# VH-VL binders against Protein RcaC (rcaC), part 27

Target 1, 117 residues: Protein RcaC (rcaC), of Microchaete diplosiphon (Fremyella diplosiphon) (q01473r527to643)
Amino acid sequence: KVMILDDDQDWLRTLPTLLKPWGFKVTTLADPQQFWTVLQAVTPDALVLDVNMPQINGFELCQLLRSDPHWQRLPVLFLSVLTDPTTQNQAFAVGGDDYLCKPVKGVELANRILRRL
Key: E = the ipSAE of ESMFold2; O = the ipSAE of OpenDDE; V2 = 0.75 times the mean of E and O plus 0.25 times the DockQ between their complexes.

## First folded at step 10 (VH-VL; framework fv_ifabotuzumab)

Design n3 (at its last look DockQ between E and O 0.69; V2 from the best seeds 0.00; counts 0 for: pae E 5.8 > 2)
Fold by OpenDDE, look of step 10:
Structure n3 (fold): chain C 117 residues (1-117), chain A 120 residues (1-120), chain B 107 residues (1-107)
Amino acid sequence: as target 1 above (117 residues)
Amino acid sequence: QVQLVQSGAEVKKPGASVKVSCKASGYTFTDYYMNWVRQAPGQGLEWMGDINPNYGGTNYDEKFQGRVTMTRDTSISTAYMELSRLRSDDTAVYYCAREGYYSGDAFDIWGQGTTVTVSS
Amino acid sequence: DIQMTQSPSFLSASVGDRVTITCRASQGISSWLAWYQQKPEKAPKRLIYAASRLESGVPSRFSGSGSGTEFTLTISSLQPEDFATYYCQQYYSYPYTFGQGTKLEIK
C-alpha cells in the first residue's frame, strides 16, 4: 500500500496509473489537512510526499512523522518539481528516505519505493 | 529531426577512464531519460543505466556501480557516460538512447554509437 | 534481475516466409517488452514497444504479441531488408535486460 499526498490533481490522476503495473495499491490525497486521518485509515507501507503544498509543506509533515512513535519508521519518498541540491539535502535532513524529481518514470518510482519496503 | 549524436571512437589502456558524450537535438532534452547501452564485439546488448536530465538522478546496473558515472549538461542538451578502471572486456560500442517518462515507451531514438577499445 | 531468453538464437528463412521469434521473461513483466532490429554496424532500431505497439514507420508485416512472460515477434512475409539481428528487451524493472538476440539469416 502506497499513499501519495500532492496538491497537484494532475499528478494524483497520473501516479496511480503509473504505478499500477507493479501491483501497488495507491491511495491519493490532495488535501494536507486530511493527512493524518487518511494515514491512519490507510496505514500505508510507504508515503510519497510533495514538497510544496498549501498550509503545510512536505518537509514539515515528514518531521511530524519522524516525531511520532507509530510512524517514525514509515518510508517517506519526496516527489517534487524542485531540482536544486539544497532542497534535496533538506529532504534528507528532515528524515526523508528518498527524493525524486517530477516528472519521473513509473519504473524508477516503483523501484525506489520497493527498495524502501 | 530528432537525433542523438555521440562523440568519436576512443582507444584506452587498462585502468584508464573514458567519457562518452551524447548530444540531443530536435527535441526538449529534459523531456526524456537518457539510457546507456553497450555491445561488445559480436555480442548482445547490455543496459548500463539511465539518467533523469531534470535533476541528474541516475540508475545504474549494479554491475557498473562504482565504476560508471552518468551526467548531463542541460545547457547544451548533452549527456555523458564515464567509465573508469577500464579493462579489456569493456571494449564495446556504447550507445545512448532516449526513453520517455511513460513506462511503455522503451528506447525510440538511439545515438550512432561510440566504439571504445581497451587494449594494453 | 529478470532474464530474457530468445528463441531461436539463429534462424534461416527465405523471402516471403512467415517467421516468429519468441522471448521469454523469467518473471512477469506485464506488457513492458520492446523489440529492436539491428543491422551490422548500426544502432538498434525500435520496432515494437509495449509488447504490441508498432513503431511509426515500421511496416505492418511486423507485429508483436504476448504478455506476462511469453512474447512473440512475427514477420508475416519476410522481405530482403528484414535480415538482421533482433532483440527483445524488458523495461519492467531495473536493471533493464535484453534477450541474447536472434540472428535472422537468408536461407
Scores: ipSAE 0.750, ipTM 0.918, lowest interface PAE 0.8, mean pLDDT 95
Fold by ESMFold2, look of step 10:
Structure n3 (fold): chain C 117 residues (1-117), chain A 120 residues (1-120), chain B 107 residues (1-107)
Amino acid sequence: as target 1 above (117 residues)
Amino acid sequence: QVQLVQSGAEVKKPGASVKVSCKASGYTFTDYYMNWVRQAPGQGLEWMGDINPNYGGTNYDEKFQGRVTMTRDTSISTAYMELSRLRSDDTAVYYCAREGYYSGDAFDIWGQGTTVTVSS
Amino acid sequence: DIQMTQSPSFLSASVGDRVTITCRASQGISSWLAWYQQKPEKAPKRLIYAASRLESGVPSRFSGSGSGTEFTLTISSLQPEDFATYYCQQYYSYPYTFGQGTKLEIK
């Protein structure tokens, strides 16, 4: 199972199709205020997070996950338009397992997810 | 019109390096991966690697790891492939090819090819 | 690495014939397979992607089918311009790999 939180509607429409060939069950979410409810309902094996969202920073969510005994081992991969090294270093500092830049093709994303499972 | 135009033919000696350029036009350069594929005389196609031109990340076939470097200059919409420590069996036509992120459409646009000849 | 094996390596046919080229993957690749046509001294041209989706501007006599490990390219009525070398390619996993090619010759 893979859960994706991203406010970009085009990505949310295409990512399930991109990942389906590798057997991932993909749950997408655009609204970060629903994050904890959906996370609990889905119980994913890996989480893909956008960094910047309208209401909450993806790094803040990752920090909260790492502090929660229930979720602290959940693999987290960031997927962002931001390419600067400072942002990438921040992703790992908050406990992220990987950082990818948009746009990304399905084979690269799938391989990165598989390496974290 | 979408187009990839590659640099001209090269003749090199063993041990040298070659850098092939691939200039893109007619589309947003950073929205597509750029792939490099070569074809030795009378042989089939061999994938060498790709680059995400937006952030510069690369993936290389292990056969070329340590000898190939793929780069880009987004200000002139140009991708580069450099192959070092050339051997005679690196004689081939080298192609760049565009790959879409979203459509899953494989390599839809190819450059015209650059012939690299490695001989003493 | 996923090995792609094409059959046949050479095929001799006449204008008007129906031809079929097969491509087998060494492991499952879902539908992430493309077919290319290459004429002498020219770059490859994409015919089919996603196993069965026809490239815009490619004649309807070309079709692709298959999923998993077995794929076919079919030309329903061969035309003079179809004599070329055909390659399959998987883009399911790194490294991307091509079949060895099928040369389609005039009989």
Scores: ipSAE 0.093, ipTM 0.719, lowest interface PAE 5.8, mean pLDDT 87
ESMFold2 (binder alone), look of step 10: mean pLDDT 93; pTM 0.956

Design n4 (at its last look DockQ between E and O 0.06; V2 from the best seeds 0.00; counts 0 for: pae E 13.9 > 2, placed apart)
Fold by ESMFold2, look of step 10:
Structure n4 (fold): chain C 117 residues (1-117), chain A 120 residues (1-120), chain B 107 residues (1-107)
Amino acid sequence: as target 1 above (117 residues)
Amino acid sequence: QVQLVQSGAEVKKPGASVKVSCKASGYTFTDYYMNWVRQAPGQGLEWMGDINPNYGGTNYDEKFQGRVTMTRDTSISTAYMELSRLRSDDTAVYYCAREGYSSSGYFDYWGQGTTVTVSS
Amino acid sequence: DIQMTQSPSFLSASVGDRVTITCRASQGISSWLAWYQQKPEKAPKRLIYAASRLESGVPSRFSGSGSGTEFTLTISSLQPEDFATYYCQQYYSYPYTFGQGTKLEIK
């Protein structure tokens, strides 16, 4: 199972299509306020997380996950349009496992997820 | 083939330090957490800590906090565990163990073990 | 810390027997539990992860079950190579902890 949290509706529509050939079960979420409820219901094997979202950013969510004994080792891959090294360094500093820049090919995303599962 | 090859046996006096190495081959070293586990003679397994070899971040069991240091050299795919202020109950076989691909916390490949004997 | 308690600490059994080893966690760990086999003078060998998933190359006579606080390892028909010490390990949270071990010997 892969859970994707991103406020970009077009990207949420395309990510499951990119991952379907690899057999992943994909749950998408656009609203970060529902994050914890959906996380507990899905119990994913990996999380794909957008950095910049309304009201809360992905780095803050990753920090909270790393503080929770149940989720502290959940693989977190950041997916973002931002390409600057400063943002990438911040992603790893908060405990993220990977950082990918959009656009991304389905093979590359799937391979990165598999490397972290 | 995944292999973890550890440094040789050591004999130490109480109060000394020991540094055990673990050279990895057959996989991308920076993609997998490396763990250290010890086993005293006739006893069970005891987790000591881990290191993220990509970024160098560590997590130690509180029992060893302040005495253990885990490091790595990515250029030679080698992890290190140093234990200081040794005492007789630190006599054990020390293993490095690779964490499974998913960063899952279970250990899929183990080194051969390094015997450390602490005696006066 | 999450304590892992195995029972029994010692088993005596014959080739062909079915044996069950249990592991109890001091608090819920969902399915984040592994089982290892260790023979004398050797490093442990991986058997099962996620409570019930067999590692590749492990004989199908090994099986794992359980969730939450209680877990079992079952060997359906013991073979001579199965006489060893078995450990459970939780990886739900730091620090990772092992059960004290179950030594399985020939009767």
Scores: ipSAE 0.009, ipTM 0.562, lowest interface PAE 13.9, mean pLDDT 85
Fold by OpenDDE, look of step 10:
Structure n4 (fold): chain C 117 residues (1-117), chain A 120 residues (1-120), chain B 107 residues (1-107)
Amino acid sequence: as target 1 above (117 residues)
Amino acid sequence: QVQLVQSGAEVKKPGASVKVSCKASGYTFTDYYMNWVRQAPGQGLEWMGDINPNYGGTNYDEKFQGRVTMTRDTSISTAYMELSRLRSDDTAVYYCAREGYSSSGYFDYWGQGTTVTVSS
Amino acid sequence: DIQMTQSPSFLSASVGDRVTITCRASQGISSWLAWYQQKPEKAPKRLIYAASRLESGVPSRFSGSGSGTEFTLTISSLQPEDFATYYCQQYYSYPYTFGQGTKLEIK
């Protein structure tokens, strides 16, 4: 089970289809304010986070996850349009397990997720 | 609306290089993989490679590895395909083609094509 | 590489006919298959993606089916504007590959 949080509806519409061939059951969420509710309901094996989101960014959410005893070990992969090294380094500094740049091939995302499971 | 406008026809000698441009408009250039597909006269379609316009990563068909270079200029939303060491069988119409959203692998928009003729 | 084989290479039909074009992959590609229509001196136009999903704006007389290694493009009732060359394309893995094409001509 993979949960994807991204405010881009087009990505959320396509990603489940892209990941399906690799056996992923994808739950998408566009609203970061519903993150914890959906997270607890879905109990994913991995989380794909956008970085730039309204209300709360992906880095902040990752920090919260890492401080939670129930979710501190959840694999977190960032998926962002940002390609600069500083942002990528920050992703790992907050506890992200991987960082991918948009656009991303489904096979690449799938393989990166699988490596974290 | 999405448009891909390619550079004009080229006539080259064997051994020369050609660089075709593809200017994108109507969408965020860096959000979609750009592909290059060629078609020899009277023949089918042949995928050459793609580029991630966001950071410039490329994937080439092995057939063209070492001869093809795909680049982009994000400031002008333009993708480039350069093919070197041209030979007669490189004569073809070269298309840039935008890959579907989320890099799905299928092509939703195409340039008008650029005819490249290689002859001595 | 994954080879895509279309059949037939040439097809003659009349307006109103039901026509079917087949595309076979050398290995399983799930549903990662697209169909394109190309008219002379024009760029290809996508008709179908994900094997069976009709592209927006494409007439409903076009349909795609299949999964794995065998795929079909069907035109339920051929229209004059449908005479063209059709290509299948797999995007299961690199390198992306096309079928050799099916030229649909007027009988």
Scores: ipSAE 0.378, ipTM 0.846, lowest interface PAE 1.5, mean pLDDT 94
ESMFold2 (binder alone), look of step 10: mean pLDDT 93; pTM 0.944

Design n5 (at its last look DockQ between E and O 0.66; V2 from the best seeds 0.00; counts 0 for: pae E 6.9 > 2)
Fold by ESMFold2, look of step 10:
Structure n5 (fold): chain C 117 residues (1-117), chain A 120 residues (1-120), chain B 107 residues (1-107)
Amino acid sequence: as target 1 above (117 residues)
Amino acid sequence: QVQLVQSGAEVKKPGASVKVSCKASGYTFTDYYMNWVRQAPGQGLEWMGDINPNYGGTNYDEKFQGRVTMTRDTSISTAYMELSRLRSDDTAVYYCAREGYSEYSYFDYWGQGTTVTVSS
Amino acid sequence: DIQMTQSPSFLSASVGDRVTITCRASQGISSWLAWYQQKPEKAPKRLIYAASRLESGVPSRFSGSGSGTEFTLTISSLQPEDFATYYCQQYYSYPYTFGQGTKLEIK
């Protein structure tokens, strides 16, 4: 089970399609205000987070997950348009398990998710 | 027009390393994965790995893990493949191949090949 | 790893013949299969992608079919320039794998 949080509707439409051939059960979410409610209802095996979102960014959410004993070990992969090394280093510093840059092909994203499960 | 031009033939001793270059032109280099494929004399094609040139992430076939390094220099639109601890069965023609985007996700353009000969 | 097995490995045929080459995957790969043509001392050339779609500039005598685990490349009327080695390749799962090749020679 994979949960995807990204405020970009085009990527929310694209990512499930990229993962479909691999048989993942995908839940998408655009609104970070609903994040905790959906997370608890879905109980995903892995989380794909965008970095830049309104009100709260993905790094802040990851920090909160790592401080929560219920979700502390949930695999988190960041997927972002940002390519700079500083952003990538911060992703790992906040406890992210992987960082990928858009565009990404389905086989690579699937492989990265499977490696973290 | 899309073109991939590889570096020239190499002759190496066992235990050495080789670094093959692949210079791309005619498209936006960072928008397409680059793959490396080799072909030993009289044999079929063998995928070695790929690189996303936008951020430099790589995926290698496990038989080359630890011996292969794929890199790129986006300022000159060039991908590199380095294979270390060479042995005689690494003698092959090495190709770079661009992977198409989306529904064209297969190798649509190939370099001319680089012959690497490993001999005592 | 997904094993790709081509048959036949070697094929002898005459100009004008209809030729069929098969490729079998050890696991389902949907339609994520390509066919390449390679002549001696040359890089492979793209022919077919997504199992059945011809690249631009590929003659219409080439066709591909299949999905799942069994795939076919057909050349409906061989021309002299079609004598080459043909490879299938899956791009469904890492590592990408090729069939062992089918060498098509003149009879």
Scores: ipSAE 0.031, ipTM 0.701, lowest interface PAE 6.9, mean pLDDT 87
Fold by OpenDDE, look of step 10:
Structure n5 (fold): chain C 117 residues (1-117), chain A 120 residues (1-120), chain B 107 residues (1-107)
Amino acid sequence: as target 1 above (117 residues)
Amino acid sequence: QVQLVQSGAEVKKPGASVKVSCKASGYTFTDYYMNWVRQAPGQGLEWMGDINPNYGGTNYDEKFQGRVTMTRDTSISTAYMELSRLRSDDTAVYYCAREGYSEYSYFDYWGQGTTVTVSS
Amino acid sequence: DIQMTQSPSFLSASVGDRVTITCRASQGISSWLAWYQQKPEKAPKRLIYAASRLESGVPSRFSGSGSGTEFTLTISSLQPEDFATYYCQQYYSYPYTFGQGTKLEIK
């Protein structure tokens, strides 16, 4: 099970289709305010997290996950339009397991997810 | 119109390195992956790897792991493929090929190919 | 790695013939299969993608079908310009792999 949080509806429509052939059961979420509710309900094996989102960014959410005893080990893969090294380094500094840039191929994302499972 | 223009033919000695360029035009360079595919004389097509031009992330076939380096210069929309420790069986035509991020946009445009000859 | 096996490797046909080339994957690749045409000393040209989608500008006499492990490229009525080598390619998983090719020659 993979959960994807991204405020971009285009990516939320595309990614499940790209990951489905790999056997992933994808749950998408556009509203970061519903993150914890959906996380608890879905209990994903991996999280794909956008960085730039309203109200709370992906880095903040990742830090919260890492501070939670139940989710501190959840694989977190960042997927962002941001390509600068500073942002990428920050992703790992907050506890991200991987960082990918948009656009991303499903095959690449799938492989990166599988490596973390 | 989309075009991929590769650098000219190369003749190299065994043990040397070759760096082939692929200049893209007619589209946003960073919106597509760039793949490299080679073809030995009279043989089939062989995928070598790809690169995401946005941040330079690469995926290589294990066969070339350690010998191939794919890079890009976004300022000039150019992708590069460097192959080191060349041997005779690296003699081939090397192609760059554009690939979208969805299942509907794979290898839609190809460069004209670059002939690399490795001979002592 | 996923092995792609094309059949036949060589095919002789005449103009107007219906020809079919088969590509078999060693494991399921869904519809992540493309067909390419290559003429001598030219780069490959994509004909079909997603197993059955015709590339823009490609004549309708070309068609692709199949899913999973078996795929076919069909030319309904062979034209003189169709004599070339054809390759299937899976892009389901890394590393991408091609079939060994099918050389279509004039009889």
Scores: ipSAE 0.605, ipTM 0.885, lowest interface PAE 1.1, mean pLDDT 94
ESMFold2 (binder alone), look of step 10: mean pLDDT 92; pTM 0.930

Design n6 (at its last look DockQ between E and O 0.62; V2 from the best seeds 0.00; counts 0 for: pae E 6.4 > 2)
Fold by ESMFold2, look of step 10:
Structure n6 (fold): chain C 117 residues (1-117), chain A 124 residues (1-124), chain B 107 residues (1-107)
Amino acid sequence: as target 1 above (117 residues)
Amino acid sequence: QVQLVQSGAEVKKPGASVKVSCKASGYTFTDYYMNWVRQAPGQGLEWMGDINPNYGGTNYDEKFQGRVTMTRDTSISTAYMELSRLRSDDTAVYYCARDLYYEGSGSYDYFDYWGQGTTVTVSS
Amino acid sequence: DIQMTQSPSFLSASVGDRVTITCRASQGISSWLAWYQQKPEKAPKRLIYAASRLESGVPSRFSGSGSGTEFTLTISSLQPEDFATYYCQQYYSYPYTFGQGTKLEIK
């Protein structure tokens, strides 16, 4: 199971299609206020997380996950349009497992997720 | 129209390096990965690696790791492949090929446009 | 690496014949397989992707089938322009790999 949190509706529509050939079960979410409720309901094996979202950014969510005893080992991959090295280094500093820049082809995204499972 | 135009043929000696260019036109260069594939005379096709042209990230076949470098210049929509420490078995035609295409219901990675090929001959 | 094995490697056939080329993957690749046609001195040309989806502008005499590890390309009635070398290619996992090719020659 893969859960994706991203406020970009066009990208949320695209990501399940990119992962479909590998048979992942994908749950998408645009609203970070529902994050914990959906996370508990889905119990995903990996989380794909955008960095820039309204109200709370992906780095903040990752930090919260790492402080939660139940979720502290959940694989977190960031997927973002931001290409600068400083943002990438911050992703790992907050406990992210991988950082990918858009655009990303399905084989690369799928293999990165599989490596973390 | 989508077009990939590669640099001309090259003759090299063993131990040298070669850098092949692939100029893209007719599409947004940074939206599609660029792949490099080679074909030795009378042989089949061999994938060498790809590059994400937006930020320059690469994936290489392990066979070429340490000898291949793929780069791009987004200002002129051009991808490059450099192969170093050439050997006679590197004699081949080298192709660039675009992938990652969106078709409404999904995006699929496949090679939908190819360059014309660049012949590299490595001979002592 | 996922090894792709084509058979036959060489095939002689006449115009009008029905031809089947097979491709076997060493591991499951779902339907992430493409078929290419290559004529001498030319870049490969995509015929089929996603194992069975025909590329626009490719004649309907070409068809593909299979999933998992076994795949086929069929040409229902050969035309003179179909004499070429055909390759299968998996694009499921890095590194991408091709079959060794099937050279289709005129009898």
Scores: ipSAE 0.085, ipTM 0.717, lowest interface PAE 6.4, mean pLDDT 85
Fold by OpenDDE, look of step 10:
Structure n6 (fold): chain C 117 residues (1-117), chain A 124 residues (1-124), chain B 107 residues (1-107)
Amino acid sequence: as target 1 above (117 residues)
Amino acid sequence: QVQLVQSGAEVKKPGASVKVSCKASGYTFTDYYMNWVRQAPGQGLEWMGDINPNYGGTNYDEKFQGRVTMTRDTSISTAYMELSRLRSDDTAVYYCARDLYYEGSGSYDYFDYWGQGTTVTVSS
Amino acid sequence: DIQMTQSPSFLSASVGDRVTITCRASQGISSWLAWYQQKPEKAPKRLIYAASRLESGVPSRFSGSGSGTEFTLTISSLQPEDFATYYCQQYYSYPYTFGQGTKLEIK
């Protein structure tokens, strides 16, 4: 089970199809305010997290996950349009397990997810 | 019109390095992966690797790990493939080919456009 | 690595013939399979993608079918310009791999 949080609706519509060949059961979420509710309901094996989102960014959410005894070990893969080293370093500093940059091929994303499972 | 224009033919000696360029036009360079495929004379197609032109991430076939380096210059929409420690069996035509990651419609195109190829000859 | 095996490696046929080329994957690749046509001293040209989707501009006499591990490229009525080498390719997982090719020659 893979959960993705991203405010890009086009991405959310595409991801399930993109990851389908590898057998992932994908749950998409566009609203960060519903993150915890959906997280607890879905209990994903991995989380794909956008960085730039309204109200709360992905780094903040990752920090919250890492501080939670139940979710501190959840693999978190960041996916962002941002390519600068500072942002990438920050992703790992907050506890991210991986950082991918758009564009991303399905095969690459799938491999990176599987590597963390 | 989408175009991939590669650099000219190369003649190298064993042990040398070769760097082939692939200039893209007619589309947003950073929206597509760039693949490199080679073909030895009279042989089939062999995938070497690809690069994400937005951040430079690469995926190489392990056969070429440590010997191939794929890079890009986004300012001129150009991808590069460098192969070092050349040997005779590296003689081949090298192709670049774009690979779409994602479209708004949810469709994906793979290897839809190819460069014209670059002949690399390795001989003593 | 996923091995792609094409059959036959060589095929002789006449204009107007129905031609079938098969590609077998060593493991399931869903529909992430493409077919290419290559003529001498030219870059490969994609004919089919996603196993059965015809590339824009490709004649309708070309068709692709299959999923999982077995795939087929069919030319319903061979034309003179169709004599070439054909390759299948999986893009399901890295490394991408090609079949060894099928050279279609005129009988």
Scores: ipSAE 0.377, ipTM 0.839, lowest interface PAE 1.8, mean pLDDT 92
ESMFold2 (binder alone), look of step 10: mean pLDDT 89; pTM 0.912

